# Ledger of designs, part 25: miniprotein binders against Putative (5-formylfuran-3-yl)methyl phosphate synthase

Target 1, 236 residues: Putative (5-formylfuran-3-yl)methyl phosphate synthase, of Methylorubrum extorquens (Methylobacterium dichloromethanicum) (Methylobacterium extorquens) (q8gek8)
Amino acid sequence: MSDIVSISSARPRLLVSVRGPDEALTALRAGADLIDAKDPERGALGALPPETVRAIVAGVGGRAVTSAVAGDGTGREIAAAIATIAATGVDFIKIAVGGADDAALAEAAAQAPGRVIGVLFAEDDVAEDGPARLAAAGFVGAMIDTRGKSGTTLTSLMAAPQLAAFVAGCRTHGLMSGLAGSLGLGDIPVLARLDPDYLGFRGGLCRASDRRQALDGARVAQAVEAMRAGPRADAA
Short names: E, the ipSAE of ESMFold2; O, the ipSAE of OpenDDE; V2, 0.75 times the mean of E and O plus 0.25 times the DockQ between their complexes.

## First folded at step 11 (miniprotein)

Design N79 (from N72 with L15F Y47W; at its last look DockQ between E and O 0.01; V2 from the best seeds 0.00; counts 0 for: pae O 3.1 > 1.5, off the site)
Fold by ESMFold2, look of step 11:
Structure N79 (fold): chain B 236 residues (1-236), chain A 81 residues (1-81)
Amino acid sequence: as target 1 above (236 residues)
Amino acid sequence: SDEDVQYLIELINEFMDEAQDLVRSGNPEKATRLIELIQFLIEYADWLAERGDPELAEKLQEYIDRATELLTELQDALSKQ
């Protein structure tokens, strides 16, 4: 399947959102599995400038899987954003998919075949058929994230059965699955029970647990250790 | 599986013990967060019980009922601080 699911034999894997090449190297050195390019100053799914994404990709140098957010627009705007981010050489492109009908989803996925991950926001009442719709449209993965405006974490916004059903739905339809949303280290043993392909972090791994401050390599290493302390699912 | 269920039960028990200590030591913010995580894990255990072997599901439900009672007592204790 994809490089995300084939990099490690254990699930979940650690995705760390970074704002530039320095943080990407910090996360890589500490053992992060996936390096995600995202601007913490521009909301929940803020795109970094393409030149910054290129610098992240170059700095990682193929030693980890890379992804980048393209945004949460629709139609021509998101298509242009996907094409721009795809040209940076990043492995996967993430977009918000709320509000899009099936035709719009298919058009978005077609901009970068086999590379587009759909982001569903916990605040938007994630539909049970979300994984099925994304798979049918040609997405390679799906994840749940939070908008992060208030700092409200994923487990406060969605009940366990909803998240468990989402992960199971992704598996049934051959999608990579990710869970994120203002997560801290304490969330790892909890969410790992649901067996997603990855858990996504930024704020909880930054100094003072503030997503606007610098990524803390020691906290990233703690997250890596926490991922490995519990049971691991076999590699997909 | 039985191993997954056992691990989940042990995790809930560990979090419950820690939450009790946090309430007793007067740390309501940390206690509140841990209680939320315990509630989440109990809900997941219930989700698993609905999909598991009937015998295991029955034993799980008894544990879930007991854990829910303990959590409610803990939440009540926290609200009086």
Scores: ipSAE 0.684, ipTM 0.876, lowest interface PAE 1.0, mean pLDDT 87
Fold by OpenDDE base, look of step 11:
Structure N79 (fold): chain B 236 residues (1-236), chain A 81 residues (1-81)
Amino acid sequence: as target 1 above (236 residues)
Amino acid sequence: SDEDVQYLIELINEFMDEAQDLVRSGNPEKATRLIELIQFLIEYADWLAERGDPELAEKLQEYIDRATELLTELQDALSKQ
């Protein structure tokens, strides 16, 4: 019986996007729950070379969950990319859902059964049936992120009720849920109330709050503690 | 970057030290897992060496050769337990 780690903690887990083994270890040591391999220079779903992803997986050594982006491609390109990234030993593979039809989504999920996460962008219309469609296609998770990483946060693009509906939809359909999009430490108390499985960070945990700069282990540790503090009580 | 390479070397060294301790302590399962991880990091170092400048490539290759030798010794030690 593989102990399905019952995600029984009433608190979201910390996802940190990293660009190399160095940042992976920094994030891990600071208490990140999920290490997400991504190239910040190539947008929201910029893929790293498979060898870099493999090095990240090795560096983590099973001490945290791992994911990697396969890119933002579609069709045969994304299927091949998923297969390539799956071979690195990551637990999960992230792809853009985009305008893909149900057949394309099913083909993508079939490249790594039980491992594919769909990413929706907050700048796009997030359909209410998104979680249902992804679940039907064989995805195991869904995330919202922002396409743009310059100054536009998730909370500026989507209202709390919309995000709550997304998280609830994921739960209803047995998907892991994640929320990301230029998040800072200040976003944690608000987004944690929505009870997502993961909150995802990059720039907000980097030096100078720049995703292109080095990951700051102290900021990661602060995020971990903020997650542990739980949602701020609404000032009644 | 040179910093990334230095960090990779440090990570390999850390895992090598831990693997040696696990072999000595008689924990073959954990040692095997670390050996696999070290092998993957060495493969990544080799991949970096192929794409680096000649000076970096030479430096990395010397390290890779040494790390591979030590890894082989660990594997041999583990196989005798």
Scores: ipSAE 0.039, ipTM 0.465, lowest interface PAE 3.1, mean pLDDT 85
ESMFold2 (binder alone), look of step 11: mean pLDDT 81; pTM 0.770

## First folded at step 12 (miniprotein)

Design N80 (at its last look DockQ between E and O 0.62; V2 from the best seeds 0.00; counts 0 for: pae E 2.6 > 1.5)
Fold by ESMFold2, look of step 12:
Structure N80 (fold): chain B 236 residues (1-236), chain A 85 residues (1-85)
Amino acid sequence: as target 1 above (236 residues)
Amino acid sequence: SPEELAEDVQYLIDLINELMDEAQDLVRSGNPEEATRLIELIQFLIEYADWLAERGDPELAEKLQEYIDRATELLTELQDALSKQ
């Protein structure tokens, strides 16, 4: 199996999605482990312009692991987007992969070998063999996210056995595993026990808990504290 | 390992108890939307505990099942109280 890139010395690590270099530095200073470039204005998995991704990478300056969204789906347009985002210098490239056959998955992973993470949306009924298929196609990781519909969260859409099976499947097949989906501080003690490699946030760490608002450095610091406080999560 | 499993079981029980207490307070104080979110998290944790019980050894399964039954009953009472608000 392909070597997996370690992103954490202790699980889970904190991923924060940011819209630009100012937010990237805010998240970095507050202690985020992975800085993810994502446009909150362009749907559930929106790509930022490559120039903005380059600015984020430069601003982080190798002090944290970086990732960026390339898009949703597979095919020629997504292949071009993966190549474009790969050229920015980010460590990992994310695409949503629901509905793709195995050949399309392999073609996408080949655009940036060892760097592509597959995003599965909880609303699309995550297949139990999703991790196996992504690993066979050459992906380096898999994560579950949500589309952010009003009133829905990861734990409201997927039961504990489904999430546990996903994380275990990723581990069995040598994939990094991530869990995200309208997470807030209260989700950390719940989801950390499933032992994913990382938990992903944006909206819950933004002003008014709104993903379209500015990232709040104090909330990022609270999430870092919750991740690192000890055997039990503390309240925010 | 047995030590790691015992720590996970105790963490799960403590977390469910903490969230249950918070949810009860929110229901009593008339905060139904916040209480609903905690109840959803408690439901998630109870399902996790049930899953662990089915995959653990018989002693763990017995301890968790008695706790799960009591927690499920209390959660049902909270959901009923919430639905009358």
Scores: ipSAE 0.406, ipTM 0.721, lowest interface PAE 2.6, mean pLDDT 85
Fold by OpenDDE base, look of step 12:
Structure N80 (fold): chain B 236 residues (1-236), chain A 85 residues (1-85)
Amino acid sequence: as target 1 above (236 residues)
Amino acid sequence: SPEELAEDVQYLIDLINELMDEAQDLVRSGNPEEATRLIELIQFLIEYADWLAERGDPELAEKLQEYIDRATELLTELQDALSKQ
């Protein structure tokens, strides 16, 4: 009986995207809950080489949850990419699901049963049935991110009711939910109100707020504290 | 639980009030870009409060609606103040 960890933790967990084992250790030491292996130079779902992903997994050593993106491929290429990333030993594999039919979704999820997360983009029409379709296909999570990383935040692209409905839909269908998209520290108290399982960061936790720069461990630590703070203490 | 939801709603109200106060200070200090960003976040939270009100019980809905009306008025005043700078 696989413990469906219904982590109804009253607080979202911190997802940090990393490009190598060095950044993975930085994020882990700063208190990140999930280490997401991704190439920030190759768009929103840029895959790292499998050897780099294996090095990240080995460096984390089971001390945090791990994920990796399989890329933005389509058709049979995505199935092969999922299988390749699944063989690295990551806990979860992230894939784009935009425009896939139910058969393609089922084929994708079947490459790594209990490990595949669907990524939807805020710039695309996010269908209300998205969580239901992903759950029916055998996905274990759904995440919203932005395609563009040039300053447009998730909250500027999607209305609160849409994001709230997405998170609620994920919960109803037993999916983990994640929200990301050029998030900064200031977005944490706001998006935490929607009660997602994860908030995802890259650029906002890097030097100069640039996703191509080095991850800043101090900023990761600040994000961890912001996730834990609840409503800010100064409202007392 | 209804008690947990009431607590969550109170935290939402407290957060909107905090951000409103911060946005007012930013407008007064001449930081229009940061003020604009907080106004966007406040508007987002008001929209979320409205979504919660529609899904809540009648007592919660009434409480939230009264607050949303007041917050929307204050937000409008803040936007007007920012536009005059």
Scores: ipSAE 0.718, ipTM 0.881, lowest interface PAE 0.6, mean pLDDT 89
ESMFold2 (binder alone), look of step 12: mean pLDDT 82; pTM 0.780

Design N81 (from N64 with D2P; at its last look DockQ between E and O 0.53; V2 from the best seeds 0.69)
Fold by OpenDDE base, look of step 12:
Structure N81 (fold): chain B 236 residues (1-236), chain A 81 residues (1-81)
Amino acid sequence: as target 1 above (236 residues)
Amino acid sequence: SPEDVQYLIDLINELMDEAQDLVRSGNPEEATRLIELIQFLIEYADWLAERGDPELAEKLQEYIDRATELLTELQDALSKQ
């Protein structure tokens, strides 16, 4: 019985995308709750080689939740990609689900029961029934991200009612929710009000705010503290 | 919860004060970003008001009206720089 870590409902958890075991260790030491294995050079859902993902999982050693992206493919390629990443020992597998029909969603979720997270892009039309469809297909989570990593933040692409409805829909259908998309430290207090399970970062926690640069452990630690901060204690 | 609503109001007020300081100090790019975040939070407050009980809805609506007026004044001040 994998203890579904009861997500204490009070505060979002920090998801940090990493490209290798070195960055995974940096994120873990800084207090990241979820280590997400992703290639930042291959788009929003760029898959790492399975051997790199296994090295990340081994380096984390069960001290944090792990995920990995399976890519942004469509159709039958999704199932094979999920199966390949599932064999690495990650807790969760992230896949783009845009344009997939219900049969394709069900086939995708069936490759790793209880482990698949659907990713929707803010630049695409996010349907209100998205959480319901993903839950019915056997997904355990849903996440919004941005396709373009050109400095356009999630909050500039989607209105608060849309994001709030998405998070509420995930909760109603028993899905974990995640929000990401070129987020910075300043987005944390704002998006935390929507009560998602996870906020996801890469570029905002890197040197020079560049996703292709090295992860900055000090910035990860600042994000952890910002996630743990209620209203800024500085007014007391 | 009522506590969550008060936290939202406190956050909007904090960001509004910071945005006013950024406009006065001549940081229009950072002020513009905070204005966008304040707008986002006002939209969220409206979404909550529509789903709340009548007492919560009334409290939020009164606050939203005031916050929108202050935000408009801030945007006007930024546009004159």
Scores: ipSAE 0.740, ipTM 0.895, lowest interface PAE 0.6, mean pLDDT 90
Fold by ESMFold2, look of step 12:
Structure N81 (fold): chain B 236 residues (1-236), chain A 81 residues (1-81)
Amino acid sequence: as target 1 above (236 residues)
Amino acid sequence: SPEDVQYLIDLINELMDEAQDLVRSGNPEEATRLIELIQFLIEYADWLAERGDPELAEKLQEYIDRATELLTELQDALSKQ
């Protein structure tokens, strides 16, 4: 009976993916809650050089939560990448985890205990038990993203019951939950209803809505305003 | 909460009004995108109704039935453009 009432009253946080310290400052000044270091030129989940990630962390200076992509892959390569990114000082490390067995998941999470977020791609078959498996492996969070090859957005790739179940599963297992995937401003009021911990953006907040172009501070500010417009927008 | 359910209903209504305006003005691509988002929200509302307390679930289901009928009419109108 408490399920509808127990739905979180907190609004989701805004995650903005940036490619360097200049964009990190742009996003921070516009009010982004989470600054995510990601290389838009390196596939769906591209890692930035560690020195660039370190510069982002230094530029943010503790004024926002930080994350960085370590990449995708298996075994020792991803483990080394996680350790390298963990040493930069970011708060969270993101890796793609589709298809990995439980032992591989646990090995990855152990590289940076309490700091690893698993990325599941909407174009893959997102398993109903994905949150449970990631939590058991020691991940701190899970998110759904898109590969972005066709420009198809998250809501076109996954039905509402699937996304709602994912967010609810994360909550049940104590995971931070994120939703991303070629999102635009119009997606914010819609996806905020599912009450994820954060919504993630890059391309829709860049000039010409092109993820390879510069981040546009005015668009970031519009996204911040849209996040604050919900029924639980007031902090106090 | 009842406030969250009412907000969801108000959001669906707002998007429905915008989509109707776009259909009437002959703007099918933008109308199609709003219709997709409205359908998504109706599916979410249905998901909530299946898991909510009985009284809120019943009110939400009555709304879903009406919203689904209106969305179908809107999709039909769009297809005739």
Scores: ipSAE 0.736, ipTM 0.899, lowest interface PAE 0.9, mean pLDDT 87
ESMFold2 (binder alone), look of step 12: mean pLDDT 83; pTM 0.790

Design N82 (from N64 with E14D; at its last look DockQ between E and O 0.66; V2 from the best seeds 0.72)
Fold by OpenDDE base, look of step 12:
Structure N82 (fold): chain B 236 residues (1-236), chain A 81 residues (1-81)
Amino acid sequence: as target 1 above (236 residues)
Amino acid sequence: SDEDVQYLIDLINDLMDEAQDLVRSGNPEEATRLIELIQFLIEYADWLAERGDPELAEKLQEYIDRATELLTELQDALSKQ
């Protein structure tokens, strides 16, 4: 019985994307809740080599939740990519689901039952039925991210009602929800009001706010504290 | 919850105060970013009001109206710099 970590409903958890076992340890030590294995040089859902993902999983050693991206492929390539990443021992597998029909979604989810997360892009039309369709296909989570990592934040691409409806839809259908897209520390108090399960970061927690630079453990720690802070305690 | 609504109101007020200080200090880029976040939170407050009970809806609507007026004044001040 995999203990479905009862997501204590009170505060979002910190997802940090890492490119190797060194960054995974940095994020873990700084207090990240979920370590997401991704190649930042290969787009929003750039897959790492399976051996690198296995090294990340081994380095984390069950001390945090792990995920890895399987890529942004379409059709039958999705199923093979999910199966390859599932064999690394990560807890969750992230895949782009844009334009997939219900049969393709069901086939994707069936590659790793109880472990697949669907990723939708803010630059694409996010349908209101997205959470319902992903849940019906056997996904366990849904996440919004940005395709372009050119400094355009999620909040500039999607309106609050759309994001709020997405998070509420995930909750209604028993999916974990995640929000990401060039987020900075200043986005945390705002997006936390929508009550997502996860907020996802990469560039905002790197040196010079560049996703291609090294992860900054001090910035990860600041994000952890910001997630744990209610409305700024500085007025007491 | 009523507590969650109060936290939203407090956050909007804190960001509004910070944005006003940034405009006064001559930081228009950072002020513009906070204005965008305040607009986002006002839209969220409206979304909550539409789904709340009548008492919550009334409380949020009164606040939204006031926050929108203050935001307009802030945007006007920023545009004159």
Scores: ipSAE 0.761, ipTM 0.903, lowest interface PAE 0.6, mean pLDDT 90
Fold by ESMFold2, look of step 12:
Structure N82 (fold): chain B 236 residues (1-236), chain A 81 residues (1-81)
Amino acid sequence: as target 1 above (236 residues)
Amino acid sequence: SDEDVQYLIDLINDLMDEAQDLVRSGNPEEATRLIELIQFLIEYADWLAERGDPELAEKLQEYIDRATELLTELQDALSKQ
């Protein structure tokens, strides 16, 4: 079993979405805690080809936690996608869960027990009982992300009480919690107050703040430094 | 914890000082974003006050009231630029 423990003890942890092994090594070298395989050209939650995901996993070599998006289809298609991505060796598999009933959620989680993270989109109204439902279905984690169509950031779409309740709900039900959605460096000290397990980035860490351009290692390093500036990182 | 609450207060104060500087120097896009983040944190402080013990909630509420007044003044100043 791969080592899923991050090399960084900072909280929250930094998740960086990458499109290939070169960007994965850039993010790893800069100190990212989770390296997430996602295709920025294929919608809000686009899957990379399995051979690309496998190359990312091999390049990281257990030095950071890895995840990958499976497609956002339903039924047999999502089950097959989860199985395909699980075979690459990533630590976690992410799927969109906004349209699935409880039976479909349980079937999806069963494809990769203990490894599936449910993605809820801020634009689609996040149900208050979302964490409870995902935990009951067998998910290991939940996160909120944005579709990115308008460039609207997470904090503009959801109020602080809603996000705080989501993180608290994940903690109550034993789920890993993540917050993402067009985040920039300035969001880090703010969202860290809610104590999620990780914050997720791509566009704000790319050249020109454009998710379709190359990942910028200097921006990743700035995000790592910002994560480590919190009160839980100042042990002494 | 008390340390977490104090950190939140200090963060709001630091962002407020930065936003004031941005408004005074004519940087409206950056100021607008900081004001949004400050408003988010004030809402979070209010959420904590509703869940906290009565003495902590009272101190947070007095701070929230003062921070909200200052933020409103800052938003008004920005809109006149």
Scores: ipSAE 0.733, ipTM 0.897, lowest interface PAE 0.9, mean pLDDT 87
ESMFold2 (binder alone), look of step 12: mean pLDDT 82; pTM 0.780

Design N83 (from N64 with E14D E18D; at its last look DockQ between E and O 0.71; V2 from the best seeds 0.73)
Fold by OpenDDE base, look of step 12:
Structure N83 (fold): chain B 236 residues (1-236), chain A 81 residues (1-81)
Amino acid sequence: as target 1 above (236 residues)
Amino acid sequence: SDEDVQYLIDLINDLMDDAQDLVRSGNPEEATRLIELIQFLIEYADWLAERGDPELAEKLQEYIDRATELLTELQDALSKQ
């Protein structure tokens, strides 16, 4: 019996990118809903070694959803990368889908049926038909992130109507939606209004707001509470 | 839902109050960031109004007009510091 997670009018869930099993445990204990295995030093979709991803999966032990990036490669190398990451036991595999045709998208999704998430970058032209094309190819989710990590947040790169249309498009086509891109705690109440399934964080939850520094469990906990609070409880 | 719209309005109002306090306290960088977020939410409110029923659209438009006026006043105050 596949527990259809009732999409209750459910506040966005917290996605936290981690580089190892230590950070995975920190994020999990702080209340992260999804643990995303990523190398922050190798770009937006930097892949970790499969052995590190397996260690993260084992450390989480089914207590949260897991994902891992397969890299930012193009063409036939993507299929092999997806297959390698799929063998780690993660729930979902994230890949860049920029510039891929429909045949390449279908081939990518077929490497791990029901497990592949497409990543679009805010610095690229995000096509309105993106969710529809990803769904037709057999993806189960789509997310927006930023390529650059120079402090430019998602909200400065994309207009609200574009992000709202993306989230609505994902919902219409039965995709999980995610929004990320140098997000801080202050972005949570704003982006939560768009009703994405996930908000994704790394740098904003690290020491000194630096993605290369250690994950701060207290900041992760603050993000969890901010997602749970709705509009500020401080006016009571 | 009507509740979701009210939460959006409440959030914009809260951020507007915070931004006004930041301008008064001499924190122009943080005030600028909140102004950007308020602008983003006003754009979202407009997108909702275009997709809503006539009653929702009217309610949102009246609020958007008022919020835009207040935001302009805040931006003008910030520019004079």
Scores: ipSAE 0.742, ipTM 0.897, lowest interface PAE 0.6, mean pLDDT 90
Fold by ESMFold2, look of step 12:
Structure N83 (fold): chain B 236 residues (1-236), chain A 81 residues (1-81)
Amino acid sequence: as target 1 above (236 residues)
Amino acid sequence: SDEDVQYLIDLINDLMDDAQDLVRSGNPEEATRLIELIQFLIEYADWLAERGDPELAEKLQEYIDRATELLTELQDALSKQ
């Protein structure tokens, strides 16, 4: 079982997207649970060069769970990207899905069995059966993210029943679940109620809340503290 | 669980208190965002009530009705400022 799936559901884990080994160390020192390699300059789900991903993995040195973006879609180029990123040593590989048929999804998952997470964009109308389809295709997890345009945030695009059903669907079908999308500190206690396995951040933890600026270690530490403030954390 | 439901209620109440303070202090952008998050949580509570055992669902629905009334009052107050 993955570390994400086996952890306590009372406190979702903190995923922080980083662009290189320096930011990975910053996030790790501040207490991030999952270090995610993602290029903020290459679209909504941009892949970093494999050598940069390897440097992140080496710098983390097994002290946190790692993931990396391989790309958007399915097909020959994405299959090759998954295999390339899998060879870097990251624990999980993320690809955006949404329009692919079941056979294409299965082919993508097969490139790194048990390690591929499917990203669904909130703007693309997440299908109710998305978790079931991804699980049947062999994905290990699913997450919802946003494209990040116009300052749009996850809760402005999807209502609570939609997000709750997604998380419940992931649990029903044995998938890790993640929620992301221009999240800030104030979103943590709210979205934690839905019991996802992780909440994902970059822009809200960067200087000026700008995903293209440097990661701010103090903001990461604040997010870690907010994650700890769940029902189990304040029980008498 | 009952502990999770009580935490949700306490969270909504805490955020409602914070939103009331923000409206009073004339900070409409922060108040608007917090009201949106409170509405999200009320919708989640309703989703849970539809799936809970009958006794807990009935109690949660009574709370939801009260919280919705308070939120409407806050939204009205914010729109008048």
Scores: ipSAE 0.734, ipTM 0.898, lowest interface PAE 0.9, mean pLDDT 87
ESMFold2 (binder alone), look of step 12: mean pLDDT 83; pTM 0.792

